# Ledger of designs, part 44: VH-VL binders against Mitochondrial intermembrane space cysteine motif-containing protein MIX23 (MIX23)

Target 1, 196 residues: Mitochondrial intermembrane space cysteine motif-containing protein MIX23 (MIX23), of Saccharomyces cerevisiae (p38162)
Amino acid sequence: MVDNRRTFTAPQSLLETNLTFPNDEPSLTTITVTRERCVDPSLIDSFLRFLRHGSDDIIRQKLNNYRKGSINGKNKCKEFLKQELYPNWQIRNNIISFCEKEAAEMKNETDQQCGNNKKTTAEPLIDARIDPYAARERAEKQEAQYKDWTKVTEWVANNRKIEQILTSTTEGILRQNCEQNNDYLKEFTQFCKDNS
Short names: E, the ipSAE of ESMFold2; O, the ipSAE of OpenDDE; V2, 0.75 times the mean of E and O plus 0.25 times the DockQ between their complexes.

## First folded at step 23 (VH-VL; framework fv_namilumab)

Design D5 (from C2 with heavy chain Y32R S55T Y101W; at its last read DockQ between E and O 0.56; V2 from the best seeds 0.00; counts 0 for: pae E 3.5 > 2)
Fold by ESMFold2, fold request of step 24:
Structure D5 (fold): chain C 196 residues (1-196), chain A 121 residues (1-121), chain B 107 residues (1-107)
Amino acid sequence: as target 1 above (196 residues)
Amino acid sequence: QVQLVQSGAEVKKPGASVKVSCKAFGYTFTYRYLHWVRQAPGQGLEWVGWIRPYTGNTDYAQKFQGRVTMTRDTSISTAYMELSRLRSDDTAVYYCARESWDILTGYFDSWGQGTMVTVSS
Amino acid sequence: DIQMTQSPSSVSASVGDRVTIACRASQSIRSYLNWYQQRPGKAPQLLIYDASSLQSGVPSRFSGSGSGTDFTLTINSLQPEDFATYYCQQSYDYPWTFGGGTKLEIK
């Protein structure tokens, strides 16, 4: 049985800042994401809120802080993007994509067991007249698996919407305060390839 | 259901231009990059370029630079690819393809049905 | 530009066979490799992304492996509906490029 898991650590720049965060929400610096945590995502949600609050939510403050700390004030945007924003975006993107991959695997596993998209003659047919408890238990397990798949799929869709709104807003601020004709998402993609 | 619906087949003379449309359904048009990929008869697939509907920004393969223009109309969720100064070797099926949400892995998770463009004298 | 070389260009196989298709990149593309299936007269469809991740709804008889420059698509227990052409595609660097295709014919 392979159990997929992946550990994410908040960007170094965020770990070194003294930003204010919501009083009642946990502030995690590292999270291990598993299929089970995708199904019950309270810790993942807390970690994503921590990352978002320390970057996109305070982008104007962050841009101003880089101006104050730079001897060549004109280069504020590149420092902020490379040191803080793009690493933060990468971690959030990878967390959501991890759960998306787990949802796809959950569906494929359940579909194989149910034969929804494939049947195999190697698996014997369960005869409810001979073993009615095994047949019912299998049906109940399949239903529970589809419920879990639905939960993760809906969580992924919701977080995609949140990320789209945040990154679109952030890009608007970057275009107003930095290079207007830059495609920040494709630049982000190149950053990730260059720094992997 | 996510769907990309393209305009119908076209027959053009050498030197003319063609404009192919791709209308998006079932997702927010401005949230994904849209690419154009072509396939000459009996041949493989060739990337033409991308457009970002949110900004209108584009990038084209070098061989098409100066001949291709990609645009969009966000009010009707439609992207366009115009290819000018057509030659016989531009005869191909032209596909629009939607890039994955995860742009770090980059793949095409939905394709239009294709538009055959035939260039003949 | 990154050249993608597929082999074989064509293969004939029987239902139930195991088929492998190779894809080689002219430079390392890490795991930025996708596989598509194209049935005659149809648009391509995604099978595998990120070298080995199976797209939702794709049968488990399809699998992908490899990293760097050498990649493999494997089809276990070939079915009649698998008659198609298969393309690899790199998304590591622009222009994104495709392999030449592998035509799979069912005997």
Scores: ipSAE 0.489, ipTM 0.781, lowest interface PAE 2.7, mean pLDDT 85
Fold by OpenDDE, last read:
Structure D5 (fold): chain C 196 residues (1-196), chain A 121 residues (1-121), chain B 107 residues (1-107)
Amino acid sequence: as target 1 above (196 residues)
Amino acid sequence: QVQLVQSGAEVKKPGASVKVSCKAFGYTFTYRYLHWVRQAPGQGLEWVGWIRPYTGNTDYAQKFQGRVTMTRDTSISTAYMELSRLRSDDTAVYYCARESWDILTGYFDSWGQGTMVTVSS
Amino acid sequence: DIQMTQSPSSVSASVGDRVTIACRASQSIRSYLNWYQQRPGKAPQLLIYDASSLQSGVPSRFSGSGSGTDFTLTINSLQPEDFATYYCQQSYDYPWTFGGGTKLEIK
């Protein structure tokens, strides 16, 4: 098993906030994401909820706070986007992407073990006639691996959908309160490219 | 499964306009950017532009600005590309292609079958 | 605009061969490079995205490498269905641009 891991830290702006968060707020402000944590995403889910609540869910409040401290509200919008919102979105996206990559690797590893891929490192087939117990154990292991892969895949799909809904909603709010004609998703894409 | 189905071949005169359609199946239409890419006979691929079905926002290559219009009808999950003031060098197969993600630009994971547009006098 | 240059423009090979196709960008595009395969009379199909990520359903004999300005598509042990035209494409900045293509022909 490849030991892939990546550590994510909540944005500084969120750590310095005095906002009240839901009861399921994670105790950690830093999370190390691994394949195992993608398979059991309970901790990741808590962290994502924390990030989402501290940005998209309270965006109106955030925007109001930025406006009060600025002569030019539009400029403050830009600062908010670059310093707080887009970094938050990027972290969430990176976490989901990590699990997505893990899912792909899980699939490849399992397929290779099953001989479904034409790879040189495929494990030899166990003849059930020679060792039925070993064959059964292998089959059970493979089934478990595919099950885990399915779980991660579904989790990724669901969270991608959630992110689409949230970012679309937030974009609508930004258009109402900042620049009406901006494509904020495109802007975010460029942000990610510039800060990758 | 994801499928993009385009309208049939078109034959036009120089100076005319052509409107090609692309209907999306197997996914939520508004979740992904759609791009148009064309290919002249025996030539390479050329990016024309993109449309965001959710908002209708568009961006076109400079070469086509003023001549191309991309639209969509979300009720029937269909995108349209209209090219006006057609010239002989507009003769090409036009493809619609789905972008991998509507948040981050990436790659074309699904393509329509293509629509041949022939411009001849 | 970012110019994409592929080399060679054409290559002849036999079934079982190893083939390498190069793609160069006029400026750094980081890892925002994709590879497509196009068979005659068909639409392009995605092979590799983000320079080295294999698209689901694509055989493992295909691989991509590189970052910045220089990229490579490698096909290990060519199969009959691999004889086609291959394109690289950058998605770093608009307008998105394609390489000129590499036609892989049977020797």
Scores: ipSAE 0.041, ipTM 0.666, lowest interface PAE 3.5, mean pLDDT 87
ESMFold2, look of step 23: ipSAE 0.455; ipTM 0.764
ESMFold2 (binder alone), look of step 23: mean pLDDT 93; pTM 0.940
OpenDDE, look of step 23: ipSAE 0.017; ipTM 0.630
ESMFold2, fold request of step 24: ipSAE 0.425, 0.338; ipTM 0.767, 0.735
ESMFold2 (binder alone), fold request of step 24: mean pLDDT 93, 93, 93; pTM 0.933, 0.940, 0.942
OpenDDE, fold request of step 24: ipSAE 0.029, 0.014, 0.013; ipTM 0.603, 0.587, 0.622
ESMFold2, last read: ipSAE 0.423, 0.426, 0.373; ipTM 0.767, 0.762, 0.749
ESMFold2 (binder alone), last read: mean pLDDT 93, 93, 93; pTM 0.944, 0.937, 0.938
OpenDDE, last read: ipSAE 0.015, 0.013; ipTM 0.617, 0.611

Design D6 (from C2 with heavy chain Y32H S55T; at its last look DockQ between E and O 0.02; V2 from the best seeds 0.00; counts 0 for: pae E 7.2 > 2, placed apart)
Fold by ESMFold2, look of step 23:
Structure D6 (fold): chain C 196 residues (1-196), chain A 121 residues (1-121), chain B 107 residues (1-107)
Amino acid sequence: as target 1 above (196 residues)
Amino acid sequence: QVQLVQSGAEVKKPGASVKVSCKAFGYTFTYHYLHWVRQAPGQGLEWVGWIRPYTGNTDYAQKFQGRVTMTRDTSISTAYMELSRLRSDDTAVYYCARESYDILTGYFDSWGQGTMVTVSS
Amino acid sequence: DIQMTQSPSSVSASVGDRVTIACRASQSIRSYLNWYQQRPGKAPQLLIYDASSLQSGVPSRFSGSGSGTDFTLTINSLQPEDFATYYCQQSYDYPWTFGGGTKLEIK
């Protein structure tokens, strides 16, 4: 009965950019993430692809555009990071974390129903000899809930892996084109704390 | 399966140095920060510093500044902590610990078994 | 540096009891607070991250609450394996710091 949801909007800089997206990729400006969309993530996947394509995938083009706009040769990397990259990373991280929290809640709900943690009897005992349909329905519901939990957990793990690869690659490019000795992931963490 | 395996116990005299290793298994070594945390006998936990294996960047607690050096060899997924000019109050179990990938929450999701370093005259 | 204060330093309790352990930060750390369990002779192990999120594989009798400066770890219905030392740790700002620990002993 809990209907957790959260709405995310693409960063304004991405919405204002004339980017060439991969063929047949949708361009979503806003998404509302729900548990159901974590289980069937096609829209979330499309939104994440949009965000990744408009940032990490084209980072050299983005950095070149910022340098091209420099006056007196000033390095504009800080502006790109604060205005475009870190907000983009933050939205992606928050989407993945939302689904991770939903998966944890799904597991807790199912564990309470199955008595995996020595449950208190909140639901009356079911005697299959008296009501076999109730016993069957309980078993089928539990199986479906664990299947959904598995799907979301695997989706989270896969997307965490994708983010790890992308942010590592992006940091390498930033070190080559911006400040070499900066720790961009720790800086991003501070950005999120300052802007949460 | 994520695992951190540390080198064996060491006994040193004051003024010497020690180098402890931490070999990572079951994950991509360069994707996570690795921290060192120590615990003197009967005492609590004390943060020593971190290394980022991808870059080699480090940060050390001020009390260890100038005495600790953290390095890594990404080809064998191994991190090292070297502590020099040892004193008797450096006697402790030294742990390596992997930081979570979720950079917003930051926690140690896997720990090595610990390496006892004893400094005695 | 952010100072973390745990109380009490030790607790004597029996199997089946409910215990609470408090942790206070010297400044707001919002929800960046983790709890670890350390059994004698073992490395610490994560119980709770982000103040209230239970690590996978940790029994539901453990729970965390709080935000800002005041945090609590609660253990409902103690089991024999729960007698250990518990540490809070803030991950809001470097240096990351730990509380002094709370030793949970069999009464």
Scores: ipSAE 0.049, ipTM 0.644, lowest interface PAE 7.2, mean pLDDT 84
Fold by OpenDDE, look of step 23:
Structure D6 (fold): chain C 196 residues (1-196), chain A 121 residues (1-121), chain B 107 residues (1-107)
Amino acid sequence: as target 1 above (196 residues)
Amino acid sequence: QVQLVQSGAEVKKPGASVKVSCKAFGYTFTYHYLHWVRQAPGQGLEWVGWIRPYTGNTDYAQKFQGRVTMTRDTSISTAYMELSRLRSDDTAVYYCARESYDILTGYFDSWGQGTMVTVSS
Amino acid sequence: DIQMTQSPSSVSASVGDRVTIACRASQSIRSYLNWYQQRPGKAPQLLIYDASSLQSGVPSRFSGSGSGTDFTLTINSLQPEDFATYYCQQSYDYPWTFGGGTKLEIK
């Protein structure tokens, strides 16, 4: 099993704020994401909540304090986007993407084990007539793997939805407080490309 | 306690350049925008520009474009404002001021003691 | 640029008096208005931010009100240390601009 892991650190800009985080959330500033943590996403969820602490309200409050209507004001908005907002979004997306990739790999591994089409790498088929207990154990293991895959897949889907809602909402706020005609999602996409 | 400490008074001739420093204490230097504001003798306050210490990005008032340069050294938590091609009307007390960096931004919560720059022939 | 107009330019008052200083913006600046106090020979000090929020450490006799274009700084029961020049400042748009100041003098 390929031990895939990736470490994520919250943007310094987030840590530099005087924002009070809910006491109930662990002050995780760094997380190492693994397949196991994707399957049990409790820690990842805590970290994402921390990153998302920029509730729409908090983001709105911050953005409301930035200038609009002038080139200079727009420049400050750009600075905010590049130094604070987009890095935060990127980290969250990268975490979700990591688990998405793991889900895909989990699916492939499980399918390969079940299909036994490739004689070379698959565990020998246990004849249930010879060892019914071993066959049952194998079946249970496969079922558990599919269950885990399903969990991760659903988790990814849900978090993608959350991110879409958050970014969409924030874009609206940005248009109100920064440049009205700017495609901020496109800019973010470009940002991710430039910083990949 | 937050404290901004500026360099001492300067006397310059017209056409010369002056560089004023502002050292920050009591907070993380890169957390806040720093602004420069000047005040001519007996006059009001005039905004010069801002620097973001974290990135070094700057923005200047149009009046000072091409003559002012704001820089910072994060290793010593110090910001600099250099004004070139000095004129008599540049005679003023120059202040560095910290912009708040919390939920609410857009105000100067801390000021340096000011640096008097006199431009005279 | 957004022009900030303070009135009056100077005011004479006595200890214990109530004083009101007005600041008007040439266009709406929402609540992005700050008030500063400057004593002679000293740097400005923040009194009020965001139109009505009292800065920590500032006496409660200071208060700010207003939104849009019209703002007011009120000092209740003037103290000897309150005789200074007061400035309003908008942070709504660049360049940031200050009012012309109001000098509060002893009557």
Scores: ipSAE 0.018, ipTM 0.627, lowest interface PAE 6.3, mean pLDDT 87
ESMFold2 (binder alone), look of step 23: mean pLDDT 93; pTM 0.934

Design D7 (from C2 with heavy chain S55T, light chain W96L; at its last look DockQ between E and O 0.02; V2 from the best seeds 0.00; counts 0 for: pae O 6.3 > 2, placed apart)
Fold by OpenDDE, look of step 23:
Structure D7 (fold): chain C 196 residues (1-196), chain A 121 residues (1-121), chain B 107 residues (1-107)
Amino acid sequence: as target 1 above (196 residues)
Amino acid sequence: QVQLVQSGAEVKKPGASVKVSCKAFGYTFTYYYLHWVRQAPGQGLEWVGWIRPYTGNTDYAQKFQGRVTMTRDTSISTAYMELSRLRSDDTAVYYCARESYDILTGYFDSWGQGTMVTVSS
Amino acid sequence: DIQMTQSPSSVSASVGDRVTIACRASQSIRSYLNWYQQRPGKAPQLLIYDASSLQSGVPSRFSGSGSGTDFTLTINSLQPEDFATYYCQQSYDYPLTFGGGTKLEIK
């Protein structure tokens, strides 16, 4: 029952664009992520869609602005990555990671309630023979917890896959427009380390 | 209303350093790039560099590399430009300017009133 | 670096006149060109961005056109307050560069 929460703010560069977003896109520029919002990810989903720019075309357009118009073109790409793209990726990754962590905690909490009869932190085992109603209620609660855990786990897995596809696609675009031999995913990993 | 207010005029000797401030009003300071542009008396405009207040990242014109340092204090929505090893040809009005975006490239939609820096022996 | 060349360097005109100022880039900058007006003793003010977009609050007598390397600022029916120096600026690549300016003087 740890009340974990984390607040994320969209990059300003995204907010300042004249881009039109789908009607289901949130008007929120900041989101506070909690376990409850991981279980019901409707708001998070909207926020992630907003961050994902709608399409790779937007990224491509922005990247075109940083194309080599001069000998310093490569530097512009670098700035685009560091100032715009990687921060966006990092925010999305951090949101997903938050829910991933919550899923892990949910699993642990549920397992402790079911398996660890260790008297000190777990709710006492209810003998169904003594109080069948209480036992049933407990079983239902546990089932509900596992159900929520499953939902979050699946949501995390799906969004991880989406992010992989998006970053891979974007990397292809980057290779076409910036350094062809650069490992952008590795660079992004380093970026996250440096800005964690 | 967006307003950039700069510090007052400075008179410095060659070799000295000057630090000009630019305080932002009427908008979220960390949302926009802030640029510095200078103008020598009777001359045109010269780009000095930019700072991203959100991160503190900077980029300077090559001409000023090693001599210019741009910083910010987000708590008071203030940016600073420090120029060291001053020379007579650094005499100019220094402007801070906010960069806005539409979708792609930016433009300077708001300017400070300018700070005159005079370098003389 | 991208060189920006303005022409003419100075122009004399009368109130009510039409004036055109040219700006040329040493290479294609697409539409990433801004125009600024600077009155004596004042900071520059944005007039046009992205070659042809009029900044909010700027009179409609100002207009910008062009793409690639050649750009123009046009002022229709000059007003007394329009006598100033005008600068073009490319935002296509770093370092950012300005034209040399065009001083618009009263005839």
Scores: ipSAE 0.024, ipTM 0.643, lowest interface PAE 6.3, mean pLDDT 87
Fold by ESMFold2, look of step 23:
Structure D7 (fold): chain C 196 residues (1-196), chain A 121 residues (1-121), chain B 107 residues (1-107)
Amino acid sequence: as target 1 above (196 residues)
Amino acid sequence: QVQLVQSGAEVKKPGASVKVSCKAFGYTFTYYYLHWVRQAPGQGLEWVGWIRPYTGNTDYAQKFQGRVTMTRDTSISTAYMELSRLRSDDTAVYYCARESYDILTGYFDSWGQGTMVTVSS
Amino acid sequence: DIQMTQSPSSVSASVGDRVTIACRASQSIRSYLNWYQQRPGKAPQLLIYDASSLQSGVPSRFSGSGSGTDFTLTINSLQPEDFATYYCQQSYDYPLTFGGGTKLEIK
């Protein structure tokens, strides 16, 4: 009976840009993620696209801009990572993880309704010979719950694949333009531990 | 559908080397860190190290530095762990394990079946 | 290195019992704690990640709690398939370390 929700705000560096989006789509600077938005993720998808476009998609441009504005640019990679890139990655990862957790709860709720916790259920066992309408109604409700769970689970899996590809590609660009022998994903993990 | 399939059991003499393989199925091999964990008979679990298949980067527990080498062949989605200068106390089951993409938690969501390595004179 | 201490090292229980397994870290690991189940002759399997999050496909009778240094795994109605060894593992800092295990036996 707890209605889980979480609000995410785009990183400050992205809020300060004049980044242009095609088709005059409004730029979302804040989103509140709920279970319902995980099931119908159009707004979440728009927000993730905004975050990705303002970071990984234009990383070469951002790195070049840093070089033009700096005489000593060596530590500027670390500043860029800590100030701009890693916070962006963290927000995207946290959004996907919120929906993953909601999918797990949806599955658990459906499993409870199917009698996995028989000690606490007050509902009698339904026999279609006794009440065929109640049996059909229960089957239809269960199907709808699994449909939503499947939809969120597939969305989570797809977005985790997108994030893996995108961040791995970005890591390649960072290795070319910053430190080659650094594992940026493990560094990002430590950033999240230090800043959570 | 995600599966990690390891090479078969091996019996070695002290001072020899062993190379264990771990072939990945049902997912994109280069997208996930892969770890090696060992378990001596009747004992608990001990972390050996990780490899990032995308880059080939590795990190090893200090206990194994200088004796372990982790490699991969991305064309066949296979990781390898080679342990050299074997001792009798290296007798263990060696597991490969995939780290979840939820990088914030660092948990192992899929494990190979294990490879028994026996070191005896 | 972060030391992980599990207690008890073994417990004997009956089907239907409630069992609690404790895990203590030598320093704060916040919520970066995972639980694994290992049945005899099998590889470990993930049960709980991030202290309290249930892995997909794990029965709801398993639950995890705790933060900082003290963590628990609870099984709320033992089933025959739950008799196994349980390990906690911290993922806060390298090297990754495991608890010594808790063997759950049939009484």
Scores: ipSAE 0.240, ipTM 0.682, lowest interface PAE 4.8, mean pLDDT 85
ESMFold2 (binder alone), look of step 23: mean pLDDT 94; pTM 0.955

Design D8 (from C2 with heavy chain Y32R S55T Y101W, light chain S91D; at its last look DockQ between E and O 0.02; V2 from the best seeds 0.00; counts 0 for: pae E 8.0 > 2, placed apart)
Fold by OpenDDE, look of step 23:
Structure D8 (fold): chain C 196 residues (1-196), chain A 121 residues (1-121), chain B 107 residues (1-107)
Amino acid sequence: as target 1 above (196 residues)
Amino acid sequence: QVQLVQSGAEVKKPGASVKVSCKAFGYTFTYRYLHWVRQAPGQGLEWVGWIRPYTGNTDYAQKFQGRVTMTRDTSISTAYMELSRLRSDDTAVYYCARESWDILTGYFDSWGQGTMVTVSS
Amino acid sequence: DIQMTQSPSSVSASVGDRVTIACRASQSIRSYLNWYQQRPGKAPQLLIYDASSLQSGVPSRFSGSGSGTDFTLTINSLQPEDFATYYCQQDYDYPWTFGGGTKLEIK
């Protein structure tokens, strides 16, 4: 098993504000994501909630600090996007993507273990007739692996959905408060490319 | 406690440049926008511009575009405002001010003591 | 640019008096208005932010009200240290602009 890990640090811009968060949320500024933490995403979820600023209203409030339709206001919006919003989105997406990749690897590993039973070079075939206990243990391990894979996969899917909703909503807010004709999602995509 | 400490008074000739410094204490320098505001003798307050110390990005009032340059040295928590091509009407006390950003619009919660810049022939 | 107009430009009052200072914006600035006090030879100090929020450490005799275009700073029961110049400032749009100031003098 490849021991993959990646450390994510909240954007400093997030720390530049006096945002108040629910008392139950940890003040985590840095998180190391691992496969195990994808399987049990409790800590990651807390971190994501922190990054998500609690609600879209906070973003709206921040944007309200800038002039609508003015050149200066637009420039301020651009700064907000590049320095605060897009970095935040990128970190969240990267975290989710990490777990997504882990899920894919988990599946591959599990499938390989199942397939190797057919290969002469793989672990010896445990004949259930010879050693029923070993066969059962193997089956249980495989089942557990698939279960974990399913959990991570579902978690990824759910969080992708959440992110889509959040970004879509935020884009609407941006269009109302900044440039109406701008494709902010496209800009974000480009941002990610430029900063990957 | 938050404190902004500015450099001392300056006397300059017309056409010269002046560079005023503002050193921040008591908070993380990069966490807050820093603005410059000036006040001519016996007059009101005039906004000059802002710098974001974290990135170094700036925005200046149109009146000062092309003449003002705001910079920062994050290693020593110091911001600088340079004004070039000085004129007599640039004579003023120049203040640095920290912007508080709490999901609310910006306000200046901390000010430097001011730097008097006198431009005279 | 958003013009900020303060009235009156000067006011004379006595210790213990109630004083109100008005600030008007040329357009709606929502609640994005701040009030500052400046004593002679000193830097401005924040009194009120977001139209009505009292800055920490500021005496409760200071209060702000208003939204949109019309705002008011009220000082209840003036103290000797309150005689200063007061400025309103909008942060709704750049450039940020200040009112012309109101000088509060002792009667």
Scores: ipSAE 0.028, ipTM 0.640, lowest interface PAE 5.2, mean pLDDT 86
Fold by ESMFold2, look of step 23:
Structure D8 (fold): chain C 196 residues (1-196), chain A 121 residues (1-121), chain B 107 residues (1-107)
Amino acid sequence: as target 1 above (196 residues)
Amino acid sequence: QVQLVQSGAEVKKPGASVKVSCKAFGYTFTYRYLHWVRQAPGQGLEWVGWIRPYTGNTDYAQKFQGRVTMTRDTSISTAYMELSRLRSDDTAVYYCARESWDILTGYFDSWGQGTMVTVSS
Amino acid sequence: DIQMTQSPSSVSASVGDRVTIACRASQSIRSYLNWYQQRPGKAPQLLIYDASSLQSGVPSRFSGSGSGTDFTLTINSLQPEDFATYYCQQDYDYPWTFGGGTKLEIK
């Protein structure tokens, strides 16, 4: 069976600001996300934190920088959104969605194993009262598989909540500094369709 | 278990207004966009518009612009669609539908049971 | 607005048959097309999203294909529960629009 994976690279704007790193610091430019990293997400969390700190957390500074660079421009918000903010949001959402899809696959795989074990398995005739060790081992393996699925599902739910809070805060700042009546999340959705 | 429960059928005269409700269960109401889709008797599906419960922002199909108003009350997890200056061709079943989380595709992953609105003189 | 045209408007078929339903967009929608099944008196249910991705719990006898302007839903080995109306829907641009539907009837 081939292992599913996807590599994500930080947006160009973050790459430009991070041209030089200390020699012994880990790279923050790319991450490869796998099912195993969804189960133990320390690297994913670090990468998401980097993306969030380089965008939403400093959004006022980012907006000011675009104003300084747009002497004749009237669309400084539009350029910032398309060049920096929406690409960053897209990468974060794609990472979360990758783990969400892996969680769904984990559940389907485990459900098939449970159904097959009940109907046709090498030891379906072994009564727990006759061979309690085989029944216990099978139950423990099933519990471990569902535990991993639960961990990834909870991680996905938590990160969806974080993204909602961050994008809501950012949207408030955008409404004060850019177009007030725009729905930036729907605009972001269209950006993703145009750029995927 | 996700569920969208709509208000009951309504009979209206031409020129009146109707307000249909959609109460959400089994998920955080403010986390998902909610759409309204209608279906005239024996006809296909027609998109009316969406509301973002978190902000109250809306967008309507041009056909309904100026006649439809979508609102929500987040304290009771309920969305509303009000259609004014009703005509006989507004007779339809009106559905609320929840948008998926997939930012690349916008399919409806949960639907209300529908509310029949009949406009007759 | 992006117009979605389905054909045929109805199909008569028997259990076990293979049926294809076409959907055409008035402009390219890339792969942003979804298919729904609607049984009489019920709300629509998602079958396929993103042109060809099968929704969880949908039988493998359903498949979707296409890109750009031309899309197809295929149902292999029809079952009694498949007799319903099928709709395509584009989610590329607002307003999101539906095809006119294809009613699949028992012969």
Scores: ipSAE 0.023, ipTM 0.584, lowest interface PAE 8.0, mean pLDDT 83
ESMFold2 (binder alone), look of step 23: mean pLDDT 93; pTM 0.931

